# Ledger of designs, part 93: miniprotein binders against q53ft3

Target 1, 195 residues: q53ft3
Amino acid sequence: MFGCLVAGRLVQTAAQQVAEDKFVFDLPDYESINHVVVFMLGTIPFPEGMGGSVYFSYPDSNGMPVWQLLGFVTNGKPSAIFKISGLKSGEGSQHPFGAMNIVRTPSVAQIGISVELLDSMAQQTPVGNAAVSSVDSFTQFTQKMLDNFYNFASSFAVSQAQMTPSPSEMFIPANVVLKWYENFQRRLAQNPLFW

## First folded at step 9 (miniprotein)

Design tz33
Fold by ESMFold2-Fast, scan of step 9:
Structure tz33 (fold): chain B 195 residues (1-195), chain A 83 residues (1-83)
Amino acid sequence: as target 1 above (195 residues)
Amino acid sequence: SPIQEEFEKLMEEAEELFEEAEELYEKGDKLEAFELFRKAAYLFIEAAKLAYKNNDPESYEEAFKYAYEARLYAWEIKKELEK
């Protein structure tokens, strides 16, 4: 039901369902990621009175997951942009000559989506620095999103041209991507800080 | 505006290539038609990028729609050529 987009990478649309109301995306090599877009595919809306709380999980200095609330997606706001670079637990010794005696830690973060009552979501406060609120970030985000959108569309066409369709493969209609993008552009035009 | 002029120029060039590709396909020149549909799609995407930077969602939607159509035609032709 959900998609996760990182600039320069293929879009993820197959979240792992870990509970009736919980979905997870893996973000490998997350230290190279500055922004993440989470969006609804548009085919299945939330039930009335419900929405999705979006969380980010990173390994702390002890390798244990730490979950932080980034924000929300709803039928009325089906996409959101988050800056995650400031949320990473990368605090520690900066090693100018490379890491030599550092214990291995997984480089995989996660985006979690929890389907919750809107009333419950209204009582929660997202991490203050996660939401993209800077006008300066607008152009950079716009360029990266266009690049990802173009790569996604090209990948879709190339995949189909290279082989006959596989019945087991999930396909995303171009209309779903276009619909999501239209909604995002309209909201940006009304308020550049809506995300 | 300069951005609007560049957008219109890209759209016109892409449309001309698209129409030429259709004509070539009808004549049976499938390989050349395939190449022109790919070129048209590229230019439509470049136009869409400009529209997005110019905060013009209607122009973006139009350009992206045409890019998708051109890619779809190229994909169908490639499938026929590889049979």
Scores: ipSAE 0.000, ipTM 0.100, lowest interface PAE 16.5, mean pLDDT 68

Design tz34
Fold by ESMFold2-Fast, scan of step 9:
Structure tz34 (fold): chain B 195 residues (1-195), chain A 83 residues (1-83)
Amino acid sequence: as target 1 above (195 residues)
Amino acid sequence: SPIQEEFEKLMEEAEELFEEAEELYEKGDKLEAFELFRKAAYLFIEAAKLAYKNNDPESYLEARYYAIEAYEYAEEILKELEK
């Protein structure tokens, strides 16, 4: 029903169903994750009047799960991007002495999705620094990825006045990279999930 | 904020290069103008990346807009140099 995407990793589309209304995705090496995208696959909509509450869980220093509400996905807003970097217990700013020569076992965090009544969801408050508008945050995340690619590709762009013909080398015109970037941005603005 | 100071530094440097590129173009130094517009675009993109990392969408959109403008000017000059 759901997918989960982390930049630089393969998309997960097989959530573990742990209850009739509850689904989880495992996030290994979660301390390297800044953003998580949760989306509906589009094959099965939520029942009328229902949606999904999205939670993030990681083990605390005692190994106990700490669940935090990130936000929601609904038939009307089927995708959302969440910033989880500020929620990790491994951040140095939260535990000044915790990062000094501590040997820890690898930790696995989880994304949890609970199918709930829309009225019940409306009464819940997500953590303030994680929940972002699904469309805007997806656009921002994708734009960041495009900027990384554009910046990398443009570093190889050369002017025609500086071009030296070479059969073993290929030169990428700057306008080709720019036009690709612009076209992708335009398409993303109209449909953030077209990618 | 160190990250905000770096963002402002990149924006200021990029804006100075953009303005210098415009002056060079008006004087007919098109190749130099092209290189400076391209460098300005690169620095605006770096500023945009910092703004995104700092959860500042307004600054991100501003830097992105100027990056695209700088690159469009560079592209037009490149076409002129093509002869």
Scores: ipSAE 0.000, ipTM 0.089, lowest interface PAE 17.5, mean pLDDT 66

Design tz35
Fold by ESMFold2-Fast, scan of step 9:
Structure tz35 (fold): chain B 195 residues (1-195), chain A 83 residues (1-83)
Amino acid sequence: as target 1 above (195 residues)
Amino acid sequence: SPIQEEFEKLMEEAEELFEEAEELYEKGDKLEAFELFRKAAYLFIEAAKLAYKNNDPESYYEAIEYAREALWYAKEIFKELEK
C-alpha cells in the first residue's frame, strides 16, 4: 500500500505488515540518511475517515526502539518528505569509555506507518522540524517531482491492479518512469514554473 | 557497460551546458542562460531515465539531484525575466 524512498537507494514498495493496521520499512545504515519520502502506491486508498501516521524508530544505546512521530499521509496528501538527520541520537557512540567497548551491530532504523482515524491524527503533534516546510525550495521541488511521479505511477498501478492485485508488493516498471519523465519534460518546455 | 558509458556521456554533456549557463548568467545573458539551464536539466533527466532502466539507483539519484539544481536556477532566472 505504501512506498518508501531514500536518495541513492532502491525504492521500497513491500512493507512488512506487523499488525492489521501497522506497516514497517527497514532503513539499514540510517546514519547516512538525511531525508525519507513516504508515499501511497495508489492502488488502495485509505478507508473513509482514516489516514496514516508516519513514525521513525532507531535503536537507543540499549538496543531498545525509540519511536518518534514524523507526520502523516492521507488520501488527499498521499506523499510526504521527512528530515531525519536531526533525529539520529544513537549514531555510533564511538566512546572509548564504558563498561565494555561498543559491539558494532548493523544500524537499522525503521519507518512505521499506523493506519489511524483522521480525528485521532489531528490530536497528535509531530516531532519539531521532521516534516520539511514548503519554504525549502530544494524539498519543494523534490516533493513536486515525486508527487508528479506518484500520480503518474499510481494511475499506471491502478490499471495493472486488474491483472495483478498485489498492491503491497507492486513494483513500478522502468517504462512507467520513462513515460513520466517525458511528460515532465514536455510540461517544463511549455511552462518552466509548473512545479 | 555500454549503458554506463551512455550515462556518463549524458552527465558530461549536461555538466558542460550547466557550466556554460552559469557563465552566460554572469555576463548578463539571462535568456540564453535560462535556455541552457533547461537543456542541461533535460539531459540530466535523460541520464536519470537511463540509470533507472539499468537498475542503478546511485546514478539515478545523482542525475536527479543535478537536474533539480539546473531546474532551480532556470526557475529563478525565469522569475527575473518576468519582471
Scores: ipSAE 0.000, ipTM 0.108, lowest interface PAE 12.0, mean pLDDT 65

Design tz41
Fold by ESMFold2-Fast, scan of step 9:
Formats: C-alpha cells, sequence, structure tokens
Structure tz41 (fold): chain B 195 residues (1-195), chain A 83 residues (1-83)
C-alpha cells in the first residue's frame, strides 16, 4: 500500500504489517538520514473517510522507541516529504557528559503508518516543522519523481490484476520498483527536464 | 568530510567551466561555449548525484539547479547554431 524513500537509498515498498491498521518501515543507519518521503503506491486507495498518520521513531538512551507524529497522507494528498534531521536524538541527549560517549551502537529507526479516521487525524498535532511544505526545486523534483512512479505502478497493477482469477488481492513486486528506479535515473541523466 | 570535499571540488570545477563558457559566448565563440556549457552541466550533475547519494537534499538542489541552468544555456546556443 505504501512506499518509503530516502535520498541515496533503494526505495522500500514492502512495509511490515504489524496490525490490521498499522504498517512499519525500518530505517537502518538513521543518523545519516535528513529527509524521508512517504507515499501511497497508487494501487489501493484508503477507504472513504480514512487516511494515514505518519510517525517516526528512534531509540532513546535506554533503547525505548520514541514515537513522533510527522504528518498525514490521504487519497487527496498521497505523498509527503518529512525532514527528520532535527528530530534525531544526538550525543548531547544521551547523557549529561555530551560527547564523552563516542561509541554508538548501530540503530534502526522506523516509519510507522496508522490507518485512521480523518476526523481522528484532525485532532492530532504533528511535531515541529517536520513536514516539508515548499515549492523549491527539490520538492518539485521529488513530486515529479513520485508522479512518475505512481503512473508506472498503476499501469503494472492493472496488468497484474487482469492475470488473477479475482482482483481481491493487489500487490507491487519489489523488482518492479527497482526497474522503475533504474528507468527514472536513466531518463533523468539523458534529459534533466523530462520530469 | 571526504564526500563533502569531493562535492565542493566538483562544484568549483563546474563553476569555472561555466564562467569560461559565458566569456567565450560573449566573444562570439559559440561552438566552444556550447562545449563548455555541456561539460559544466555534466560536472554539476555529478555533484548533484553525489549529494543525493550522501542524503544531502540542500546540496543536491543547489547542484541540480546549476546543472539545469548550464543545460538551458547549452540548448539555447545549440538552437542558434542550427539557424
Amino acid sequence: as target 1 above (195 residues)
Amino acid sequence: SPIQEEFEKLMEEAEELFEEAEELYEKGDKKEALELFYKAFELFLEAARLAWKNNDPESYREAYEYALEAWKYAREIEKELEK
């Protein structure tokens, strides 16, 4: 249903379903991440009146997850860009001696998506300025990249649905995502204005 | 960082080529200017790719915008040469 993209990394489309209404992406080596993009794959819409609340978690000094609400995705706005570099726990937040503890255990952060009623989502307040709400060229580039992926994925989903006896199950294979990424990068390299 | 130093070197080299191309264009050496604008474009694009791989969207945006500008100048000169 969902995808997660980090600049410079392979896009993820296989969220772990941890409950009927909850999905999680793992973000290894999260301290090197500045931005995360969360998007719907364009194959299965949310039921009417529902949307997705997007959360970010990282381990605190005791290894306990600290969840923060970043924002929302909906059928009307199926993608969102979040800046998480200011939300990550630094050396100074681990203990009062600051940089005294230089040794870091490899940590995995998570992006969580909770499918909720739109009315319920309206009652929640996202943390700080995590959502990137601008029309700068990076945001425009990312949006065009996502548009290209939605068109590609939607086209493939129709083809796959026609091959099954009943379309009760829909999916996007990981190899389709890899192929999209490679094709998009090639086209961008040949003509940076194709998007 | 080594990656940041490499990014800065690519940007500096691309900027020098871009400035040289502008000077050549002003002097009427359009074919040579075209060649250098395309070379500047390629180096700005390499810098952008490096920034993207390094999870640095600000540097990516900066480098990519310069790449697009160089590409635009090259395309305009190419059209002039076709006349």
Scores: ipSAE 0.006, ipTM 0.378, lowest interface PAE 9.0, mean pLDDT 72

Design tz42
Fold by ESMFold2-Fast, scan of step 9:
Formats: C-alpha cells, sequence, structure tokens
Structure tz42 (fold): chain B 195 residues (1-195), chain A 83 residues (1-83)
C-alpha cells in the first residue's frame, strides 16, 4: 500500500487498484499543484527484486491521458518527492478566441504506481526535472513540516475509535502517519539525497 | 469551548497573516512576505494541534491544508530569493 501527499491537501492512503500490479491516486485541480510526495505505508515491503515506478498523468486537449514517468520507490527508498508544475498540459498560453466548442475538461490528474522488476526499472529514464534529488530549500522545509507532524502526532495522538472521519474526507490514523514519518526520517538521515 | 475559541483565534490570526503576505508578495516585498507566510504556517500548525487535542478531525484537516498552502508559498518565495 502507498500514500500520496500534496501540500495543502488531505493525504491519501487508499489508492485505487486498477490491476494486480497497478495503483492510482486522483489529483483534482492539479494545475495548483507544484509537488507530490509518494511513499510506502511501511506495512508490506516489495518482494525482493521488485519496486514501484511512479507515473504522472494529465488529460490532453482531447481528454486522453498522457502518462510520464516521474521516478521510483523501492524498499531502499520508500518515498520520493516530485515536482510536477512543469509537466501540466494547461501551462502553455491558449488562443483567446476561436474556441467554438468550449468543453469544460475536469482538471484531474493522476499518480500511478506500477509494481515492476528492478531490472526493468533500471532501463527506464524519468522525465528530467521531476524528481527532487538534491538537498535544497524544499528538502529543508519538508523536514521541518515532517518534524512538526511527528511532534504533533506524538504529543496529541488520539485513538482511531475516538476520531470519526467526516462523510466526504479520508482520515489517516495517527499510528500510520507516525510509522510513515519514522521510515521517511530514517531514510533521509541515512542519505539526504535519497529523493 | 476554550479550546475551540483558541482554535478560531489562531485560524483568524494565521489567515490575516496569509492575506497580508499575499499582498506583500504582489507588491514585490518578497522577504517580508516570506516571513509572514512562515508565521502563518506555524500558526496554522498550532491550530491543527489544538483541533487534534479537541478530537475534531474536520478542523484538524482544514488547518493542515492551510498550513501546507502557507508552506508552499514560502517554499516558492525562498526559491526565488536564492536565485
Amino acid sequence: as target 1 above (195 residues)
Amino acid sequence: SPIQEEFEKLMEEAEELFEEAEELYEKGDKKEALELFYKAFELFLEAARLAWKNNDPESYWEALRYAEEAFEYAYEIRKELEK
């Protein structure tokens, strides 16, 4: 199982399984998204020799999905941060007139995770500027955010039985967040460039 | 409740700082805007902490969404200032 985090939004931990080895998260209003974090929940590791290829999809002008490889998550690197702001189809300038059939296309993108052989993944090249691979300001700010989440969850954790999710929102148990943070922090401490 | 009143106060203060930061950024005062976005971020996180303690999941997630928005603005401004 996987999780998907976008700044300013509820974290998602229930991916839609579309095949035995394929999982999808929906990203509504993706034009407002700059970064996406994809991570493993730490409950079940990948089998030896396997990992997850992370893809980003957006609808083109004809409504057809365009998939791009962002990077990978593995047992050794169970989380990754991706910059998707440069990959959005709506970023280019549009002609201000001549639209005779104005169809409102939903601004919904997707993150896809495909469980693949590590050997197969090694032969693929992610889009050039998607993955954050250096210790920069975003990494430092992300560490601060994670520290705040960890301190908050540790100090004021409430049992799942006492916290009922709202009808339209997904709620993550504190223990899942803590386990994710601990795994992420451990990996970051071992290699600051792991993303 | 006292916790609910404190939550609302923190959210209002953070929202005011967030709005002021947006206005400063539009005027080109990037360094000052950055400081206010960070301040808003911290206050939204404090509000989220109070909501969690008060067993109020809807307010908790609302405050976190705003906190992450403030963080994202701060990140983009910080990035611009480092160029």
Scores: ipSAE 0.006, ipTM 0.154, lowest interface PAE 10.4, mean pLDDT 66

Design tz43
Fold by ESMFold2-Fast, scan of step 9:
Structure tz43 (fold): chain B 195 residues (1-195), chain A 83 residues (1-83)
Amino acid sequence: as target 1 above (195 residues)
Amino acid sequence: SPIQEEFEKLMEEAEELFEEAEELYEKGDKKEALELFYKAFELFLEAARLAWKNNDPESYEEAFKYAYEARLYAWEIKKELEK
């Protein structure tokens, strides 16, 4: 359902489902990460009245997670860019992952997505300025890259549905992510105005 | 509704570009056809996103099907121009 992108790294599209409504991506070597992009794959929308609360977690000196609310993704805003540099020390936010008592390896952070009612999400306050709204060169590049991936992945899902129709579900294989990356890089090299 | 009107406007604009691209392709103006098929694709996809936000799966499927078709034509033309 979700993807996670860090500049200079392979796109992750296989979140680990840790509860019916909770999904986690691992971010190794998180100290080198400035921005993280979270997006919906476009194959399965949220149910009416629901959305995703996006959390960031890093291990403290004892290996215990410190969770912080970054923001939200919804059917109407299916992608968001978050600046996590500067959030790696400090206090945790209220979070739904506390009861799970997840202990992580040093240097591995997580992005957590909790599927929640939109009304409940409206009561939450994200950590200040985690969401990136101003459009700088990096943000613009990342949005274009996300749009390109989303379009490619969605096109693939539709193609697969047409070839092997199923009433249950559609998934994006890991090799599709690699092929998207190769295609995107090739198009940028061929057309400097591609963007 | 305002969302319905926006959806219809996007679909209409995209359909016009798609038809123009088809005419250009038939005339052998492949480079121009490629450009218009890409533009039609972007507008159809925007319409699909709007339908998705409005929880309208039928409109989403229709718009995305057209977006997919526009992309397929663009990819075929791109391959022809590279050979």
Scores: ipSAE 0.000, ipTM 0.099, lowest interface PAE 17.3, mean pLDDT 70

Design tz44
Fold by ESMFold2-Fast, scan of step 9:
Structure tz44 (fold): chain B 195 residues (1-195), chain A 83 residues (1-83)
Amino acid sequence: as target 1 above (195 residues)
Amino acid sequence: SPIQEEFEKLMEEAEELFEEAEELYEKGDKKEALELFYKAFELFLEAARLAWKNNDPESYLEARYYAIEAYEYAEEILKELEK
């Protein structure tokens, strides 16, 4: 249902489901990461009244995870860009992952997504300035890249629904994501303004 | 709003290209029809992206539907032309 993107790394489209309403992505070598992008794949919307709270977790000096709320993704805002550099010393925020606190490998962080009621999400405050401004050149580029992907993925999803009208749910195969990424990179190299 | 005006302009331009492509296809100008169907597809996708950003799900679904239609016509023609 979700994707996670870090510049210079392979996009992750297969979150580990750790509870009925909770999903995680591993971020190895997180000290070298400045920004992380979380987005919906566009195939399965949240149920009405629901959204996803996005958390960042890093291991403290004892290997214990420290969870911080970064922000949200919803059907109306299906992608978000977060700056995680500088969050390593922050105090943990309120989080629903308490039962999953375990000693972790140093230098491996996680992005957690908790599916929650929109009313509940409205009561929460993200830590610091994790959300990024659209004036940042990286943010502008990433937004256009995500828009391009989301349009491609959405078109694919509709095409598949027309071809197989009886599936219980839809999905985007990994090879479709890879093909989109390769085509986007090729077009960008030939004409940086095509996006 | 300016966003709604931009959406309507993109839809109108895409529809004109789509109709011209259909006319070219009927006349046997398949290669030219293919090019216009792909162009219509791109403009419909741009309209869909704009509607999505504007939190307008009905306009998004409309533009998405027509984008898929244009793409499917283009792919059918491409199949006819492929060696």
Scores: ipSAE 0.000, ipTM 0.084, lowest interface PAE 19.7, mean pLDDT 70

Design tz45
Fold by ESMFold2-Fast, scan of step 9:
Structure tz45 (fold): chain B 195 residues (1-195), chain A 83 residues (1-83)
Amino acid sequence: as target 1 above (195 residues)
Amino acid sequence: SPIQEEFEKLMEEAEELFEEAEELYEKGDKKEALELFYKAFELFLEAARLAWKNNDPESYYEAIEYAREALWYAKEIFKELEK
């Protein structure tokens, strides 16, 4: 349902579903990240009256997550750019992920998306000015998307120079690309207008 | 609009290159197919850029999906050329 984009990194389109209404993306090496884009894939809209609350979490000194509300995505605003650099450590907001007692690896943060009633979302206060203005949003997203794809294309050229890269045992980019391609073709066959 | 017309032109050009690349691949002209898949990828990305600037998420995701498809073919051809 959702995608997550960081400048200079491969786009993530396969969120981990941790509850019926909760989805998570991992952000390794988050200290180098200034902005994160969260967007809906456009295939399944939220039901009427529902939207997604977007949270950011980082590990505290004990490896426990501290969640902060960044903002929202809705059918009317299906994408948003958030600035996560400069966020305070040790202060959390009210959040639906409180029951998740997950100890995390240092330097790995998460983006969480909670599907909630719009009325409930309207009562919550995002951490100060995490959302970027519309003009800056579209300019930065365009540039970040271009950088992201160039990095992805460059990864193929690097792998071409290697005989048997051991990293391919730990992650399999070819399988991920193939799975996406198969899913795209299957959906296109079911509904030619889906994208 | 001028932006929408340019988007459609880029998508059409990219689709034509993509189809020609598929035909070259079927004929066994893998190196030429790779070059055209890469060119199609670049044009799909430019189309996506215009759609995003035009606040048109549907067209943006359409162009991105085709760009990824072009990259998938390019990756498979790279792997085959290394054998």
Scores: ipSAE 0.012, ipTM 0.192, lowest interface PAE 8.9, mean pLDDT 66

Design tz51
Fold by ESMFold2-Fast, scan of step 9:
Structure tz51 (fold): chain B 195 residues (1-195), chain A 83 residues (1-83)
Amino acid sequence: as target 1 above (195 residues)
Amino acid sequence: SPIQEEFEKLMEEAEELFEEAEELYEKGDKYEALELFEKAARLFWEALELAKKNNDPESYREAYEYALEAWKYAREIEKELEK
């Protein structure tokens, strides 16, 4: 029902269902994560009057999970971007002297989704500054991804006159990449959830 | 083989679209011609991927050459429409 995306990682679309109304995604090496996108796959909508509350959990110093409410996804707003870098802050006292000699065990954080009544969700307050504008930030992130991909691919482009025919090698015409890029930008501007 | 049959079907469909695009261009229907050349190029490229998976360099080269030709015509039409 749900997907979870972290920049630089494979998208997860198979949440672990831990209860009839609860789903979890694991986030390994969570300390390197700044933003997480949670979205509905569009194949199965929420029942009428229901939505999903999105939680973030990280292990505390004793290894116990600490859950924080990040925000919500609904049929009307099926995607949301969350900034989690500030939410995993330590107890942080500044220490100007001394070498850091701490071996941290690999830590796995989790994104949890709880299917709840919309009325109940309206009474809850997410952690401050966790949620960002889904449309604006997702569009900005995707635009940067598209720009990076187009620039990277174009850096290897050669003109037809410079090509030597070779059936053992694959080439993608720069025009095709440009067409894909422009079409995707246009569609994304019209509906950020088209893909 | 099933892969070879699918390759031939893609090539045939793409060739028909290519020929239709040429006729539309000659008639002056440049926007429609552009769309069909782009569609033909996509199908030729799909055929190329099948030939690659089937380790068939002759079919790969044929599909590649046709895809490039279709993209070349599409690019030329785009330049004409921009001016």
Scores: ipSAE 0.000, ipTM 0.060, lowest interface PAE 25.4, mean pLDDT 69

Design tz52
Fold by ESMFold2-Fast, scan of step 9:
Structure tz52 (fold): chain B 195 residues (1-195), chain A 83 residues (1-83)
Amino acid sequence: as target 1 above (195 residues)
Amino acid sequence: SPIQEEFEKLMEEAEELFEEAEELYEKGDKYEALELFEKAARLFWEALELAKKNNDPESYWEALRYAEEAFEYAYEIRKELEK
């Protein structure tokens, strides 16, 4: 039902179902993660009156999970970007005179999704400004990606037009690439999280 | 259907390029990996448009996920190369 995306990593679409209404994604090496995108796959909508509450959990210094509410996804808003970098600070990474060094599980955080009534979700308050504040940064990143792709595709099209094509190769017309870029850019401007 | 056949063809070609790009990136051939990731992203996006026309939301989201992943790899590689 859900997907989870971290820049530079493989997208996850197979959440672990831990209850009828609860799903979890593991985030290894979470200390390197600044933003997480949670989205619905589009194949299974929420039942009428229901939505998903999105939580983030990291292990504290004792290895115990600390859960925080990040925000929500609904049929009307099926994707959201969350900034989690500010939510990872517990007691501080090290104490000058701390407890004994214990063997810990790898640094693995989790994204949890709880399917809840919309009325219940409306009464909850997410921590800080975890949601949306990173949308502009990710939109700028995606726009830069599109600019780079368009420049590359245009250069590729010119190059291919001046060559004798290999019999085994498939070539994409420049007009198709340009129209695709314009359409994607337009949709991004209308809804930065249309995926 | 003809649309389904074309979708499968684009996805298969894109997946092969994506896998080749990953291998090249791991070997340190960043320029060639970048070319293939960008080409894969383009083909995944074309497949996405076909899935949309075919009213196949599962295929649409699959193609979108892989297109975005390919764009992400390409972006990171371009950043590395411009430093």
Scores: ipSAE 0.000, ipTM 0.106, lowest interface PAE 15.2, mean pLDDT 66

Design tz53
Fold by ESMFold2-Fast, scan of step 9:
Structure tz53 (fold): chain B 195 residues (1-195), chain A 83 residues (1-83)
Amino acid sequence: as target 1 above (195 residues)
Amino acid sequence: SPIQEEFEKLMEEAEELFEEAEELYEKGDKYEALELFEKAARLFWEALELAKKNNDPESYEEAFKYAYEARLYAWEIKKELEK
């Protein structure tokens, strides 16, 4: 149901289901992570009146888990970006610099998603500054991803244009990608919550 | 409507490819997963264009969400494989 993205790592789509309403992603080497994106895969929506509360868990200086509420995802806002670099405890003198574990001590953070009633979610207060998922931040992230897709697709289209195409082969010209991109950008600018 | 029928056919085919790509990705078959995510993204994109021509914002939004997810996975895999 959910995906979890960390810059520079492969996207995770297979959350561990730990209860009927609870899902977890492991974040190994979490000291190197600044931002985490949580999103819905789009195949299964939340039931009416339900949403997902997003939590972050890190091991404290004693190796005990500490859970913090980052924010929420809903059918109307199916993705959110969170800044977690400021939430890590023990970044001071007790921990070595760099996210490398020389000794085999587990240092794995987790993203947890709890499916909850929207009314219940409204009562909760996320930790300060963790949720950078606002209309503007979501728009920026979405535009960045579209730019990356556009660059990727146009590079592919140019590469294919260097070859003699077979009659049954389909090519996507760069200008077709550009038209799609421009139209989507325009619509997104008019309504950043158009998901 | 013929356009709606074609939209549903494209969505179904793309969803099947997307799910197969997810399974390949979980198995560690990154190159195969990338190929199928790219194929799924293309079909979701075609479905999106049909929804737009049919002036159907709900179908457009659905196709966009699926296309976006497929592109996100393909982009991340490609970036990791290039380095």
Scores: ipSAE 0.000, ipTM 0.116, lowest interface PAE 11.1, mean pLDDT 66

Design tz54
Fold by ESMFold2-Fast, scan of step 9:
Structure tz54 (fold): chain B 195 residues (1-195), chain A 83 residues (1-83)
Amino acid sequence: as target 1 above (195 residues)
Amino acid sequence: SPIQEEFEKLMEEAEELFEEAEELYEKGDKYEALELFEKAARLFWEALELAKKNNDPESYLEARYYAIEAYEYAEEILKELEK
């Protein structure tokens, strides 16, 4: 149902379902990630009155994950961009800026999506520094994300293979990707704040 | 629905102010950008109060998201002006 995109990495469309209403994406080498995009694939909408709360976790100084609410995705707002660089540089970090003598093994961070009632979501407050804090960064990242995602999806949609050999792999029809791309460009051109 | 019409008007006006604030910020007009981001945030907040009154959680979340974004940009500009 969901996709997760990090600039410069392969888009993820196969979330691990950990409960009936909870989905997780793994983010290896999260120290190199500044922004994450979470989006709905567009084929299956949320049931009426429901949406998705988006969470982020990374290992704390004790190695235990701490989940932080980043924001929401809904049928009316099916994609969201989050800045996570500030979150992982918060208090308790054992890798402060400038301390390059410390050897740190990369750990896996996670994006979690919880399907919740819209009324419940309206009562929750996301972490303040999760939103994009730079106008330039938002514009540049959005354009790069749009181009990278469309190019990646299009390259796999034009399969010249007559048979489909990998039934366990998820594929998005080219028409769905193109429709999303055109709709996003149209809305962005009409109002950069549409999302 | 009068409440929905009022909501849409507030959202449109707030979006226009936010766009103008972004343009001013890019030009280096930080004080004017700050003022407009604060005005946009206030209008987005008024819109979310209307959505709340209209028992429309989807519109509430949308307006709240933009209000928070506008406040965050205003806060960052304020930090730049103080440092």
Scores: ipSAE 0.000, ipTM 0.141, lowest interface PAE 20.4, mean pLDDT 67

Design tz55
Fold by ESMFold2-Fast, scan of step 9:
Structure tz55 (fold): chain B 195 residues (1-195), chain A 83 residues (1-83)
Amino acid sequence: as target 1 above (195 residues)
Amino acid sequence: SPIQEEFEKLMEEAEELFEEAEELYEKGDKYEALELFEKAARLFWEALELAKKNNDPESYYEAIEYAREALWYAKEIFKELEK
């Protein structure tokens, strides 16, 4: 249903379903991530009156996930860009007791998507200014970025398919990319500011 | 390759503008910072077009992340100026 894109990495289209209404993408080495894009694949729309709340989590000092609401995706707004680099607590201030050489656990963050009622989502406020929505003159730039993503992803998928595929590699099917792009284009044409 | 050399030149120019924009933003010169972030975004965009021509996914994703970050800064500054 959903895709997740991080610059410099293969697009993820196979979220782990952890409940009937909850989906998760893993983000390994999240300290190197500034932005994530969450989008609907366009193959399965949300049920009437429902949408997706997008959350970000990272492990705290005890290894427990700290969840933060980033924003929303809906049938009317099927993709969103989020800046997560500013959401990690203590990046510049945390110091693990001086020069102690302790073994660190791998840094793995997660993007979570919770399918919720639109009325419930309207009552929630995202953390800070994580969401990047297109406004005015930047709408055209975002449109070009998405067009370029679709064309390149399709080209890349063909290139990957022509090679002997590695089981460890993930790539998005061309038809799914096309469906996502068509849905985004349709929404953008109806309301240029939906993004 | 000529395409790779053009890509590196555009990335370097865009990164310089991006860093200059960050410095201006920290100093409170929001109008100048906005202009430079937008210019940086356009150069990163040109760079990702070249990476696409070269079928270089790693360079493409690198350039698009920088373009997105520059766009985010520009959008946030624009919102601040409109308030």
Scores: ipSAE 0.013, ipTM 0.318, lowest interface PAE 8.3, mean pLDDT 67

